# Miniprotein binders against q8wwc4: the designs that were tried, part 12

Target 1, 195 residues: q8wwc4
Amino acid sequence: STEEKPQQHQKTKMIVLGFSNPINWVRTRIKAFLIWAYFDKEFSITEFSEGAKQAFAHVSKLLSQCKFDLLEELVAKEVLHALKEKVTSLPDNHKNALAANIDEIVFTSTGDISIYYDEKGRKFVNILMCFWYLTSANIPSETLRGASVFQVKLGNQNVETKQLLSASYEFQREFTQGVKPDWTIARIEHSKLLE
Short names: E, the ipSAE of ESMFold2; O, the ipSAE of OpenDDE; V2, 0.75 times the mean of E and O plus 0.25 times the DockQ between their complexes.

## First folded at step 8 (miniprotein)

Design TRe (at its last look DockQ between E and O 0.16; V2 from the best seeds 0.00; counts 0 for: pae E 5.7 > 1.5, pTM O .764 < .8, placed apart)
Fold by ESMFold2-Fast, scan of step 9:
Parts: C-alpha cells; structure tokens; sequence
Structure TRe (fold): chain B 195 residues (1-195), chain A 101 residues (1-101)
C-alpha cells in the first residue's frame, strides 16, 4: 500500500501526432480570454479542459454500458436520443471501445470555440474537445482503417496490446443571467464507431 | 505565437495593462486577417471602463471580417453596458441574421 505499482506505457513504434496549429492555438486562447472577460471571471480553459477530460471518461463509460438514463442531465436530449439507437445496435466489442479510462487518455486537444446569441437573446459558448485514448477492446485493425497499435508494459514484465482511438465531444454552456452554470454535451462524434 | 497570447493574458490578470496592450498589438501585426486579437483588446479596454475605445476596436475587427458573428454580439454587449439599448438591439438583430446563414 506504501509503494505504488504505476502502469507503464511504451510505444513500440513512432506515431505521428497532429501538430498544434499555432494560429488555431492563438485563436483558442483569445476566445478563452473573451469568455473570461465578458461572461465568467472564474473561467479557465486549463481547468475546463481537465473537467472535460473527466466528463469524457465518465460519459463514455456510461454510454458503453447503455446507461442512458444516467446521461439525461449531461447530454442534450436530442443527441442522447440519436445515440441511444446507434450505440444499442453496436457489437459488444465496439461498445467496449467507446469507453475511455481516465488513465488511458493520451492526448487532449481543444478544437473550435464558438460564442453566440440565439434568436431569443440567450448567450451560449460551445467548446469542441478532441480526445485520443487507448483501448483493450478487440476491434479488427481493418475496421479502424490504420489506427495505431501499442504494446503496454504493466508492472514487472507484462505486455498488453492496445489500440489508439479518438472521439470529439462538444460542450455547451448558457451564460444567460439566471441560468444554471452547467456544461452540457451537445455533440458526440466517433468516426470509427458512431458513423 | 502561443507564448504571446499567454503573456497577454498573464499581464492583464496582474494589472499590467500597458504590457497587455503591447502584446495584443503584436498579435494584430502577426495575424492582421484575424479579428480575434482586436476583439480581445476590446475586452481588455472594456474592463478598464473604456467602453468607447472597446467599441472602436470591435468596429475595427468587423472591418477586417464583416461577417464575424461573435464580434457583432460583443459589440452589442458593449452598447448594452453603456446603456444604449436601442443601438444594442439593432446590432443584435443584424448578428442574428448573419448567424442564421
């Protein structure tokens, strides 16, 4: 209990990770500043990203288990309805592949940030988050169209094979005065599993 | 670059307004076609109580990108804070029309 046995990850070959576009990174930081300056003095893109990562791990697990009732307050109603039918029809190995353990999320990227008003004057912010994660689910490499495969060293000399997948979750919050300060998932994309 | 944006935000949070403004000027020079740096500078000026100059920079952002929906809404917000509800409603209506496209 005193000495931890941390999980070790060892890449067996080089993976080309997408380079952060410096222009898009600057735009993201500027939009984060605008959210802070105009909407919420407590907003931090770093803290948001960590929370989004935890939300992804939690929501993806519930989704893989078809526990849709527990997602009603976290995911937009229309999105959840569409996902329920799509996910339920997936093979078990694909359902298992939807779930991301927090420890297996290897890369997180912030995509587009949108700030807008709707027809009723309600104020919204949408933040697209992209996650890359490892899964032990047995999915044919052909199905993943060239997705990366890793060998993972655990403890002493154990090696496990895992595959790298990605998913994009769009988070939305309404900043209209008097509205709950809650983030809701307004879109979930997984091009390999949820076409 | 990435460090310039971080430096601008840090300077602003620490109350170093002149440095924050200088860094935003550099961002505008590096990305002249991007209205975001002008909008960010406008936000900074608004926080200092200089709402009129903030509106000027938002107007400049819209000169660069007339279809920029977010800049229109931010400009409407600035007019609301000045108590000019008539102008704010006019701009908000225009912004909503652009968003629907």
Amino acid sequence: as target 1 above (195 residues)
Amino acid sequence: DEQLAERAFQAYKEGHMEEAVRVFEKLIEEFPGDPEARAALAALLFEQGNTELAIKWLTEALRVEPQHVEAHFLRAFAYEEMGNEEKAQEIKKKAEELRKQ
Scores: ipSAE 0.070, ipTM 0.532, lowest interface PAE 6.2, mean pLDDT 76
Fold by OpenDDE base, look of step 10:
Structure TRe (fold): chain B 195 residues (1-195), chain A 101 residues (1-101)
Amino acid sequence: as target 1 above (195 residues)
Amino acid sequence: DEQLAERAFQAYKEGHMEEAVRVFEKLIEEFPGDPEARAALAALLFEQGNTELAIKWLTEALRVEPQHVEAHFLRAFAYEEMGNEEKAQEIKKKAEELRKQ
């Protein structure tokens, strides 16, 4: 009777690096409440953040693969055009470093929320989301000045050296009656990679 | 200020609402000129269903910073929740005027 030792699921203590300015967090919470109150009673910042995380993982992967045609419905046309030029010129290791898997995302924060009206009276909401993710891509440390190098042991695997990267994605939605309730990505920034 | 705000945020994330409120109150005491801390506390109180106390803190926030657009809108909403639609509309109008500046 071989006693199967209970695999202690080492809860990877996600070091929630407090990257978010607490004041900004409060501000974003207030604005999120205002979105719920005045724009969409089904809006949840928690659900939005989860969806944004999934979108980030998906879009960043497609960017790393130069699959720009698959991004046309997800990313604003002007942004996608600029990204196509920048991403295609990147070295392969930098392209690979654009990709974030959901499991490699160590922190997600709401950076800012803006609510604006255009001259036609259309209502828009922009939500800037900030992501921190681990990459296994071999990027020279000189290029990643100030990137924290983390030794991550994923399960029973050897300690892998991963670099922490950040990305910022701005999501936009129009809150006009009869407009499709879709979020589009209006801005993409990958620090140190798409500069 | 950042440390207290972080503690409040952490407490909030953990569902420790009483602690979050306490820490924000301390933040307000230490930094009486910060309208955002007051607005934050008000938002938390509002989420807890303490609308009256939320309005008090929002009113105080707006005393310190009369141009705080988000605090005006949140205050308007609080009055709507209390059934004071007239005052809510007045505040909304003012908030919209301030947002366009």
Scores: ipSAE 0.025, ipTM 0.442, lowest interface PAE 3.3, mean pLDDT 79
Fold by ESMFold2, look of step 10:
Structure TRe (fold): chain B 195 residues (1-195), chain A 101 residues (1-101)
Amino acid sequence: as target 1 above (195 residues)
Amino acid sequence: DEQLAERAFQAYKEGHMEEAVRVFEKLIEEFPGDPEARAALAALLFEQGNTELAIKWLTEALRVEPQHVEAHFLRAFAYEEMGNEEKAQEIKKKAEELRKQ
């Protein structure tokens, strides 16, 4: 059987939760309520957050593989254009660090929510989502602030060193009456990997 | 305050609108510089059909934070729902100018 280190895992989990502790969930719950009250009675921040997690895993994988053509439907064109040069110039280990496996996203939090009209009178909501995920990519610790390193057992007599990274994806949707509920990624940030 | 906000949401979900209003009023008292609770109270009043009071609370949120872009847009939305398109467009234009800053 495999040896468990409950004390080490619990300590790491507490540190991850501490990274997101300054986020005011009261404010985000109130703003989510405002979306429901004013724009869409079918809106659920819980359902949105789960979908956003799936999108993050998918998009981050495509970014790491430089498959930008597959991102054109999901990411705003101006954002994707800016990302192409940055991502392709990364060292291979940094590119690998961009990809987040869905099973290794250990924490998801809602950041800022913005509600506004644009100059054409269209109604918009922007939701910033923050993700914390584990990676096996070999990244020097001096490059990433706030990263945590710990050992994870894989099978018998195996040990794997993992780093904890964060990313922020901003989602945008038009809530104008009659418009299909499509979310587009309007901003992508990966913890110093894409400075 | 986290418990207060969740209590207000629960009360609204259960149809206890008066209790939800009271809890948001308490949040406003505890956090007088925060515009979000005022906007939430306005949302409850809007759902009750009291759109004029909702607008007054959104205006109060803007007294607390005059640069609060979201409150401007929500006030414009409320005027739009009342059929006052002239006022709604005026407010949207101001709010967009603030957002661009």
Scores: ipSAE 0.085, ipTM 0.488, lowest interface PAE 5.7, mean pLDDT 76
ESMFold2 (binder alone), alone request of step 8: mean pLDDT 77; pTM 0.689
ESMFold2 (binder alone), look of step 10: mean pLDDT 78; pTM 0.694

Design TRf
Fold by ESMFold2-Fast, scan of step 9:
Structure TRf (fold): chain B 195 residues (1-195), chain A 101 residues (1-101)
Amino acid sequence: as target 1 above (195 residues)
Amino acid sequence: SEELAEKAFELYKSGKYSEARKVLEDILSIAPKDLEVHAALAALYFETGNYQKALETLDQVIKMAPDHVEIYFLLGFTLQELGDEEKAREIRERVKKLEES
C-alpha cells in the first residue's frame, strides 16, 4: 500500500512517545552545563545517554530473569527490594516483556535532570531517562492498554506482531569529594508491567 | 507552533544549528514571551559561539524568571567566554546562593 502523509504518522508517533516539548532538549543542555561547571569537567550528556541505554538493556534483562543478586551493585537497595516482589509475581510473558534488547530500543529521551545539595552539603545529580522499545512477548491486548502494536516481517518468515512499550529509569550519582563515582538506578517505572 | 518546535528539535539533533536557530526565532515572532523558546535560543547561541547574542537573550530570560538558577549558570559561562572573569565570578557566587535556598 502507498502512504501519502508520513509526517502525519510521525507526529502521531511523537505524541504517543510522550514527547512533551521538543524545546526541553535544549533545556537539558543547560542542565548538562551545570554538571560540567560544578561537578565533572568530563561530563557529556550524549555519552551518558548511550551508557544509560546500555544499562537499561542489561538491567531490564536481569530483571526479566529474576537475577536480583546481580543487580545489587546497580540498583538502589530499597528500589531493588520493591522490584523483587513485583517482578517475581509477574507471569512469564510479562517478565519477558520487561527485557529490552539494545537493537529494539527505538527511541531514547532525557527527561528531568535534578542537581541538588542535601542538608549536609552532599552533591547529587539525578537524570531521568525514558526508553521506548519493541517486544515480541506474547501479552494479551487488554494488558497493553494504549500501547502501539506493529506488524513486522522477518525476511521470509511470517509477520511477527511487536508491541511498543516504554520504561523510565532514573540514574543517580553523588559528586561529594571522596565518594565512589558510580551511577546507581534510583527509580524504575513501567506503567504497563509494574503497576 | 507545535510543528515548528518539532522541526527546531530535529534540526538541532542533526547538528543544523543555524536552521534550528531560525525556526526558534520564527516561533518568537508569533509568541514573543515564550520563556522556553528564549531559553532554548540562549543555549543555542552559546553552543554556536554567539556569546553576545547569548548574553542579550539571557538578560531577557532573567527578567522573566529571576529565580531560574539554570539560566544563571549559562550566564556565568557566557561571561567567562567573553572574558569578563569578574562578572562571571559574581554570577557563580549568586548561583551558589540560589542553589542553597
Scores: ipSAE 0.006, ipTM 0.210, lowest interface PAE 10.8, mean pLDDT 72
ESMFold2 (binder alone), alone request of step 8: mean pLDDT 79; pTM 0.724

Design TRg
Amino acid sequence: SEKLAEEAFRLYKNGDFDKAIEYLQRVLEINPSDVEAWAALGALYFEMGELDKALEIMKELVKKYPDHVEAHFLRAFAYEEMGKHEEAEKYRQIAERLRNE
ESMFold2 (binder alone), alone request of step 8: mean pLDDT 76; pTM 0.655

Design TRh
Fold by ESMFold2-Fast, scan of step 9:
Structure TRh (fold): chain B 195 residues (1-195), chain A 101 residues (1-101)
Amino acid sequence: as target 1 above (195 residues)
Amino acid sequence: TEEWAEKGFEYYKQGDPRKAIEVLETAISMAPEDPEARAALAALLFEQGQWDRAVEILEQLLSENPTHVEALFLMAFIYKETGRTEEAKKLREELKKMDEE
């Protein structure tokens, strides 16, 4: 993997970065347990993470295509309103860079998990998911300051150059009795594209 | 501490939670004031059915910070499961009065 496939080496490096934060992993397990114990006996952080990864791939693709109407049930209304203006104004190459293909998501990390009650006694859980993904989108060097560049061998094809980008999606669910068990995206951050 | 925590994580991942607990206890002995690490240990003890030991740690955490959300949730759950329903109710009321996590 080291000499011929930098992509495999980098994927291993990113996995090691996750394991180099074992305290964060334990904290995530604790909060997952608390969600299970107090809110939802069917909750699993592993299943949630896989679902969040699928949601990220889907939502990011729709954003890149400016299909905002299809995002109304997935993204909080206030967030979608702000994103519409920002995304629509992006050049096509930046829009393309927002989209993460499911097969190109190389690392997923669970960030902060917030469990809280609002003033009306409604129960909420917010889970911040951080995704690292590869993109073939041609983004100007200025925008990619500090970004990692990889060369990927595509079978018998020429080596393709890809950029490593990250995005953070915050998922929210209300656990109040009688509320539908749906996750909504309450925040989207992309430091390189959505300032 | 971080090095010992990494060893503990590996043992837990390999299906050895007992060794993971031992390693985490060693890490905590080097940084005893770390409330997050102690809460993590309490949760692992809880998962292993060692609720008495978990309660000891959680009680200390709550003595230091009465609004420690993770400790309040774990303690309330243990109290409810062990038939200490009035104490569990009290802790749930404290959680409801909190403003932020």
Scores: ipSAE 0.006, ipTM 0.306, lowest interface PAE 9.5, mean pLDDT 72
ESMFold2 (binder alone), alone request of step 8: mean pLDDT 73; pTM 0.652

Design TRi
Fold by ESMFold2-Fast, scan of step 9:
Parts: C-alpha cells; structure tokens; sequence
Structure TRi (fold): chain B 195 residues (1-195), chain A 101 residues (1-101)
C-alpha cells in the first residue's frame, strides 16, 4: 500500500545509517587513493569529509536564512538559481529544517566518487556526500512521510526528541591546468524538503 | 610513467578495467621494473575484488621501490579487507611517514 511505501523508505534510510556496504566502502577508499595518487597528493578522504561536514553545516544554514548572495562562491551558479526558487517557496518551518548544526550531524557517508573528462577535455572530480542530521524544527508528518523521531544521547546526557533527516551534497573540483583548486557544491538533494 | 598512469586511470574511470589491465601488462612486458604500472595493477585487481592478485602486484611494486607510498596504502587496504588489521595499520603508519618526507 501507499502507507507501506513511506515506511519502506524510512526503514531503508535506517539500514543505510546503521550499516555500511563493504564493497562500496572499499571502492570509495580506492577512488580516494586514485585521486590522491594521480590528481592531488594532498588529498585525503578523511580531511575532505570533515571539510564537507563544515561546508554542509554552513551552506544549509545560509539556505535556511535565504542568504543566497553569500552562497555565490560556494554553490554552482545554475544550482543556486534553482535553489533560490525552491527554498524561497518553503514555509518557515521547512526552511529551518534545512539547517544542520554541526553537532547534530549523526552520520556521514561518502557516496559515489565520479572522475571524468567533459567534451572539452576538462577534468572533474565529483564526490557525493550524504549527511544524516537531527532537527528540532516542527515539520508535519505528511511532509516527512514516515520520518523517524529520535532521542540522542551525548555521553551520559539525554538530548531533546528530534526528527532525523538526510541531505546529499555533491562536491565538485576541476583539476584542469590553471583552474582554482576549490571545491564547489554542484548538487543539493533533500528528498523530504526539496523536490 | 605519469602519462601511463593517467591513461590507466582514464580507462579505469570509463569502467574498462580489463582494458586497463591489458595496457598495463604491455607496459610491464617492456619495463618489468615500472613501479607505477605494478602498483596500478594492484589497484585495478583490488577494484575487481581480486584481493589476492592485488596483494601480489603491490608486493612486487614494493620490491622494486620499498618507499612507494601509494602501493603501501593500497596494500594496507587489501590487508584490512582480509582482516589483517595489525599489519595493515603498521603499513599505513609507514606510508604516512614516507609521504611526509
């Protein structure tokens, strides 16, 4: 039934949060090693992941506040244009739910790593990062369609009851000679809040 | 060697693992001590899930160049896959020390 489909999606997300696929873990480490070996000797997937968490926390907060001008150097122009329309249309409680505090990110997963050349010979690396985070924003259950509610313990403290959401940010860097060695966000996906 | 590594990496990226391996075999036939090709063979076999063959080629790369950082990191990953965590950690530590030098 339609009611079972949201529960299946929720269970799938919980499984992803609780388990890692060993083959995907291995492939991610190999691809990270190949980036380091052939493209950037200073590249580290661990250091990149920590930087990506910081970027996610920062960018998501600016999105929730509709401070799009401050995102121009962090997010690809075409992506930012689309986000302006979508985010501005959200109710305030949904905007607030987009923001992830660094302390509330409970799980980070490195998804696909894509390494490719475009038609003009430009070199790109795209790294998909999936973040699972807790929010205290009041979002109707209909919008979240089976989202789970959690109490998180930090050490021996009990944390307020919150909802678990996920967002996927794709980071891209161009390795073509003469291009700035900066990571930009080329895609933002939030299945519960953004279409 | 950098051109060959870039070509092999391009073939890997396009999903042509078998073609990349065949290209590297030709390189190794011409230059058996080509450490980058030996290390790349290890990386490609590891990607295919042939961990034992990956270890073989990575070990050969390290016999040619014991200070090869990339081969040490990949060998450590292969050993982790087989559950040899203590040896993997020692190899990673040495690889990191070599990278800084």
Amino acid sequence: as target 1 above (195 residues)
Amino acid sequence: SEELAEKAFELYKSGDLEEAIEQLKKVIEIDPDHVEALAAMGALYFEKGNTELAIKWLTEALRVEPQHVEARFLLAFALEELGNEEKAQEIKKKAEELRKQ
Scores: ipSAE 0.000, ipTM 0.147, lowest interface PAE 12.9, mean pLDDT 71
ESMFold2 (binder alone), alone request of step 8: mean pLDDT 81; pTM 0.761

Design TRj
Amino acid sequence: DEQLAERAFQAYKEGRTDKAIEHLNRAVSLSPNDVEAWAALGALYFEMGHMEEAVRVFEKLIEEFPGHVEALFLMAFIYKETGKHEEAEKYRQIAERLRNE
ESMFold2 (binder alone), alone request of step 8: mean pLDDT 76; pTM 0.657

Design TRk
Fold by ESMFold2-Fast, scan of step 9:
Structure TRk (fold): chain B 195 residues (1-195), chain A 101 residues (1-101)
Amino acid sequence: as target 1 above (195 residues)
Amino acid sequence: SEKLAEEAFRLYKNGNTELAIKWLTEALRVEPQDVEALAAMGALYFEKGKYSEARKVLEDILSIAPKHVEARFLLAFALEELGDEEKAREIRERVKKLEES
């Protein structure tokens, strides 16, 4: 287990992450029920969020290791092409900061849910997921403006400094009849590392 | 307005859905046109399976904000549950056209 001593500003930031804007709560609940009602009676936002968290941990690790071939079925082709250029240009410590271990993800929130039909009548759902996670990567404070810092005790002898970062992953699924019922990542945003 | 919706959300998170609805009802007595409070109440009725009450609240929202996409979708679902499939289909087609632009 890990013993954590957050700074005061980090505690305040974690409290903010624990609050949901009431209107966003209402919108998220309504859209989740619309997906359940009109597209998939087996859909659950709770189950989806658990799966998205696993996907984020997996995809972020592969991205940090530049294993782009393994991401071809998980990430949209045009998004992956852009990310490949940006990620390969990053220093190793920045690449390492992209990776989130499942047990270091401290907060997950559901952003906007978009339900739409395209010009050909294809049915799409996009769900934006925002993840807050701790990283041991040594990133200069100038690169992580606004990031919070933790001192974490690992065992009885070691104390490690960890930084709190956030990333937003947008998941998309097509509900048109005959299409594979798979979620793909249509957008990845990391304001500190992937400008 | 925002504080009204926040308090209702807090009560709901504590498992007190009926108390949240009662609190929103009192708040709306003071500000009947508060779209955020109406939306919160509509969602709570919907979650409780009170589709008739949800329909009424959603119609109130649409009288104030006719282009409210989320309220239109939820109203269509509530109408289907209440057996008004024709009106529900009409609302769904209108929303589809908004998405298609």
Scores: ipSAE 0.006, ipTM 0.267, lowest interface PAE 10.2, mean pLDDT 72
ESMFold2 (binder alone), alone request of step 8: mean pLDDT 74; pTM 0.655

Design TRl
Amino acid sequence: TEEWAEKGFEYYKQGNYQKALETLDQVIKMAPDDLEVHAALAALYFETGDFDKAIEYLQRVLEINPSHVEAHFLRAFAYEEMGNEEKAQEIKKKAEELRKQ
ESMFold2 (binder alone), alone request of step 8: mean pLDDT 79; pTM 0.713

Design TRm
Fold by ESMFold2-Fast, scan of step 9:
Structure TRm (fold): chain B 195 residues (1-195), chain A 104 residues (1-104)
Amino acid sequence: as target 1 above (195 residues)
Amino acid sequence: SPEKEELAEKAFELYKSGNYQKALETLDQVIKMAPDHVEAWAALGALYFEMGDFDKAIEYLQRVLEINPSHVEARFLLAFALEELGRTEEAKKLREELKKMDEE
């Protein structure tokens, strides 16, 4: 009755951490195609994701340093106003935990993609990006509900203790004729650090 | 039927957990029990696409369109899979059809 079978390794892709619904991946591919087909023949979700990852690393670092003036062209005005209040009130260790180094971003997933027209006929695309990253910030476990703690060995060096955190950044671009092809961050969510 | 829907739900949970091999096996059971289960065929196509097996993805997605020609998700994934294989003219034709469907 007992038979020898190859034991399935539980080392599954971190991709599952980014999905709330398996169908969301399919819908993301569909909407990426729609953006390419109707708005921007140069658009690639893969290239966008890499750029978004760079933007996340850059913006999160500026937020952690309270350099809000440098964020005025990257983050929507209303969002930045709310973030100034929230971030400034954080303890230094929480501020440090907001920052993601590009090489410490473990997983990136695309959430919802919204394509819509406003009441003036302007064309918008919003892409929600979810990032999972490691931080060495010394945040007490009691402060971060459900945060995963890892010991990471850096080559031949001593093991570092790091925590896994996630943040969601929503990028928006206007595709109306004659508008600059710039992505602006329209929403930032960090359930562990930002209320 | 309840048994077929339970298997489909199990397959989607396996997909969610990243267990693609078991998800494929479970979805294969669904389509054998219900050959007209459009969403099971679509899920198989999407899984093969995610795994980089574009030939199989196209096979399953074409089956979706045989059952439901109006299945938007399958048409878009099929166009993407064709483009990945360098079948640019076929992908272009599907994209033009999708534009017309969007207008409707």
Scores: ipSAE 0.006, ipTM 0.215, lowest interface PAE 9.9, mean pLDDT 75
ESMFold2 (binder alone), alone request of step 8: mean pLDDT 81; pTM 0.754

Design TRn
Fold by ESMFold2-Fast, scan of step 9:
Structure TRn (fold): chain B 195 residues (1-195), chain A 118 residues (1-118)
Amino acid sequence: as target 1 above (195 residues)
Amino acid sequence: SEEIKRLAEELKKNPEDPEVLAELAFALYKSGNYQKALETLDQVIKMAPDHVEAWAALGALYFEMGDFDKAIEYLQRVLEINPSHVEARFLLAFALEELGRTEEAKKLREELKKMDEE
């Protein structure tokens, strides 16, 4: 084999798996329509998903480098404070594994979409995004139990062993009139590294 | 895949089970075997013409493949069997919009909004 065969195969398989239940796919489209219809006429789940991938790649890299000050506008303060101690205490190889390069994200899936109002009438939308990505970070099998291992060859380079990891980021936006139309990361889950 | 092999084995025991065939169709779709998934779902609707979920799955798969004319045909059938099928109504509206049938899509979306409000 010559190129990223395992990654290309895995990406195609993961995309198909994400649509393996047509009902879940339709439900996501319905909730996206409701956001568009009632909250924001410019909202698009496709554009949101692409933006979320970019945000995940950016935020995960900053977390891996412990550049928490640069995350204050992107991640909810309470979440960032909780993660600071956990991330800082990780070994360097585990920190490196938190970072997802945009080109190594093999699959994205939209989980739950929550639409709600608080007691003061503020409007919120939370969108859970699940990302599957490949990492070259050398992590013990005990830590990554259940993670898939793929061998990737890029052109004439030697075969590299990469591990498939997943992370879930919950994005929240307030749609109350007059509030900035900014998405904030309200939850970060990484069962292999941050649990 | 192991899932497809398991379902195929189950079908050898119960070849006319619409629910097993529907599971097989979803497993085939997961594996990227779209044509076989569609053929399997077609068997389900022939055996159980009122199987709402099979009609809805066909509509969704044709929509995913970009065949909006067929998607509309199957989704309209879903609404004939179950007029309260919210997922089919929304997907039908999207398919109509993709074909430039904007006024029909708009009407359907407006009806759905009223249903949601209730």
Scores: ipSAE 0.006, ipTM 0.202, lowest interface PAE 10.5, mean pLDDT 74
ESMFold2 (binder alone), alone request of step 8: mean pLDDT 80; pTM 0.720

Design TRo
Fold by ESMFold2-Fast, scan of step 9:
Structure TRo (fold): chain B 195 residues (1-195), chain A 84 residues (1-84)
Amino acid sequence: as target 1 above (195 residues)
Amino acid sequence: SEELAEKAFELYKSGNYQKALETLDQVIKMAPDHVEAWAALGALYFEMGDFDKAIEYLQRVLEINPSHVEAKFLLEFAKEELKK
C-alpha cells in the first residue's frame, strides 16, 4: 500500500485539503433541498456526485488526448474554445497528467451550488465539483511545487511514485420547463496544469 | 474546536450519524457559542429526518447570530416538513 514514513506530513495535508467548511456543508444541504423541492424530485446530490466523478474521468481523458470534437456535447462551447488552445500547447507529460483514472480519484467534494434565473426566465443550477486524483505522469517538481508525492504498491509489483493533483469542474443544468435535463460542463480549472 | 468539527464531518460522510452527533455535541459543550457547530447539528438532524431536533438547534443558532441566513432558511424548511 502507500509508504507511510517518508510521506507522513504530505498525507496529512491531503486530508486537510479535502475537508469542507461546516458553513459550506450546511449551504450545500440547503441548496440540494431547494433543487429537490422546486426543480427535480428525483435529484440526489449523492447520485449527482457519483455521476460527476465518472464525467470527470471521461472528460479529462478526452482532453488529454485532444479529442475536442467528442467534448462538444459535454462542455460549453465557449469553455471548449478556450481549452483547445491551452491544452494543445501543453507538453505530452502535462497532457497525460490532466487525465484522471476513475480508480485513482482519491477524494471528491461538492463546492458551491448556485441557483438562478436569467433575464428570459430560464432556470439554472451550477454545481462545482472538486476532485483529487493520483497520476504517474512525470512532471518536474518546480511545476508542481507544494504538491503531495506518494509511493504506492500495486499488487505484488514495484513501488510506484505518484503525484496528487486537483481539478475543479463546474456542472450546469437548465431546469426551464420543456428543456432536456442534460448536465454541461461550464468551467474547468486546474491550477497546476492550466493557467 | 475546528478539529472536532472536521472529525464530525468525516463521520457524517461515512454514514456514522450517531458518532457525528456525539462529536458535535462535544464541540458545543466546550464552546457553547460556537455557532457553526449548532448549525451543523441542526443540519444533521434535518438530514436524518428529525425535524423537531433540527428546529431546536437552529433556533439556538439564531439566538447566537440572528443574521445567520442559512439557519433561517433551514429552520423554515424544517417547519414545513413537520406540516406533512
Scores: ipSAE 0.000, ipTM 0.213, lowest interface PAE 11.9, mean pLDDT 73
ESMFold2 (binder alone), alone request of step 8: mean pLDDT 79; pTM 0.732

Design TRp
Fold by ESMFold2-Fast, scan of step 9:
Order: sequence, then C-alpha cells, then structure tokens
Structure TRp (fold): chain B 195 residues (1-195), chain A 101 residues (1-101)
Amino acid sequence: as target 1 above (195 residues)
Amino acid sequence: SEEIKRLAEELKKNPEDPEVLAELAFALYKSGNYQKALETLDQVIKMAPDHVEAWAALGALYFEMGDFDKAIEYLQRVLEINPSHVEAKFLLEFAKEELKK
C-alpha cells in the first residue's frame, strides 16, 4: 500500500465517517426484539452496544497491561489462556496498540447475533461486535502493512498521525433458566496483532 | 433528515442502486416513516427480485409493526429463495405462533 495514494486516504476517511449496512441493522433490531420478547425483558441493543464499547475499552487496556487475573470473570477461561500466551509474547509497542481508549473508538458495528441451543439444550445468545479505533502506539509500518494511516485534527497547526485498527469481540450470554445473567467475552480477533 | 437528504443526493447520481435505496428505506424507518420505508423496499425487490435481504427486511419490518400476516408472506418468500435463512425461519415460527393466539 502507498502513503501517497489518495484513494487509500479516501477509503480510510469513509470508514471513519461511520457508514453501516442498513439490512444488517434491521436484522439486528429484529433479533434484539426477539431477545427482549422471549428471553429478557430488560434487553436493549442500544444499551448493550454502549456497554460492549466500554467493555472493549476496559478489556483491551487490561490485556495491554498483562493484567490477566482481572479478566477472569470477563473473558472465557479457554480464550483467556490463549490470549495470555499471545499477548505476553508481544513487544511493548504491540501491547500498547491493543488498548483502545474510549475516546479513540471511531466506529462500532453490531455484527451477527446468534440465537441457538447447544447439544445439551442450553440457550445462548452470541453478539459479535467490531470496533474501529485509533492508536498512537509507535508500531513499524512494516508490521502493520495493511493498516490505514491518517491525520487526526486535519487543518490544525499541531497534527497527530494515528493508525486505524480493528478488533472483533464476541459476547456470549446463557439464557437457560437458573444460570447467571452474565455476559462473557467468548472470542477476541485482532488480525494485525493476535494472529 | 440529514441522512435522508444525503441518501437522496446519492440516489440522484445513481438512481438504480438497490443498496442506496435500502439505506434510504432504513433511514425513513428510523424517522418513523414506516409507509415510505416499506415503499422504498418494495422498489428494491422490484429492481432486484432475488435480493434476499430486502425480502427479509420487509418481513422483519411487518413483524415489528405487528402485521403478522404480511410478515409470513414475505418471510415465506425469503425461504423460497434461501431455505437456510436463519432469521426468516425464526420470525416465521414466531409470527405463526402469534396468529394462533
């Protein structure tokens, strides 16, 4: 990819403007209605999305600081074990790039909502959230070859260059009668940092 | 309104873009203009009769509006085109159950 290429900068700016797929939004709204109507009268996709954004900011910060013990109740045990190995092996600059400041999250997308039963008849809802966020972490461009780079505060005397990264967090809750009504992070994907 | 205005300008430049029309329909729905949203989605399915997600959106919107008869009609069409459409299967089951009550 070329820094001088106007098309690349235009695509990055288009993503930051926060376009969304309206058909996915309708599907999400209807699935949220079904969760509300048949599983949990207190459920709201809007409130969930805001909470997920907060959870992403919090969890990503703890991961970047290798505070894994504080993540035990937030992240599924098997997922946390895999993340501990991967994150611990990262250089400090890459660890810092995992952390998303709430103010630097430029776009959130509610992806697929899965409502299903497992082999034991337990009821689950999985909500995939994708976050696009800016990082000032000083990462060599060769390491993040595909990452978009753009200027924040365009037109100001002091301009900060930041990289745009994305991460996908899957939140899971069991709605089987008698289980704790807790959301757990069941999957974390970060193609640039957590291969 | 600002989003609707922007989408209308995009549509003026590309009047037969079903994705832009779908976005417009969605913006209309969010503004409470249900009838205009439905009419816009009807245009999408007329231009792209195999656009499964437009049929699904119509079925879902009718379901959300409490018109279960119409919801069933559109959701059955979704399953004729894509028998494995999970959302349509669920909504069909629920809509049929509502009519039994």
Scores: ipSAE 0.000, ipTM 0.202, lowest interface PAE 12.4, mean pLDDT 73
ESMFold2 (binder alone), alone request of step 8: mean pLDDT 81; pTM 0.740

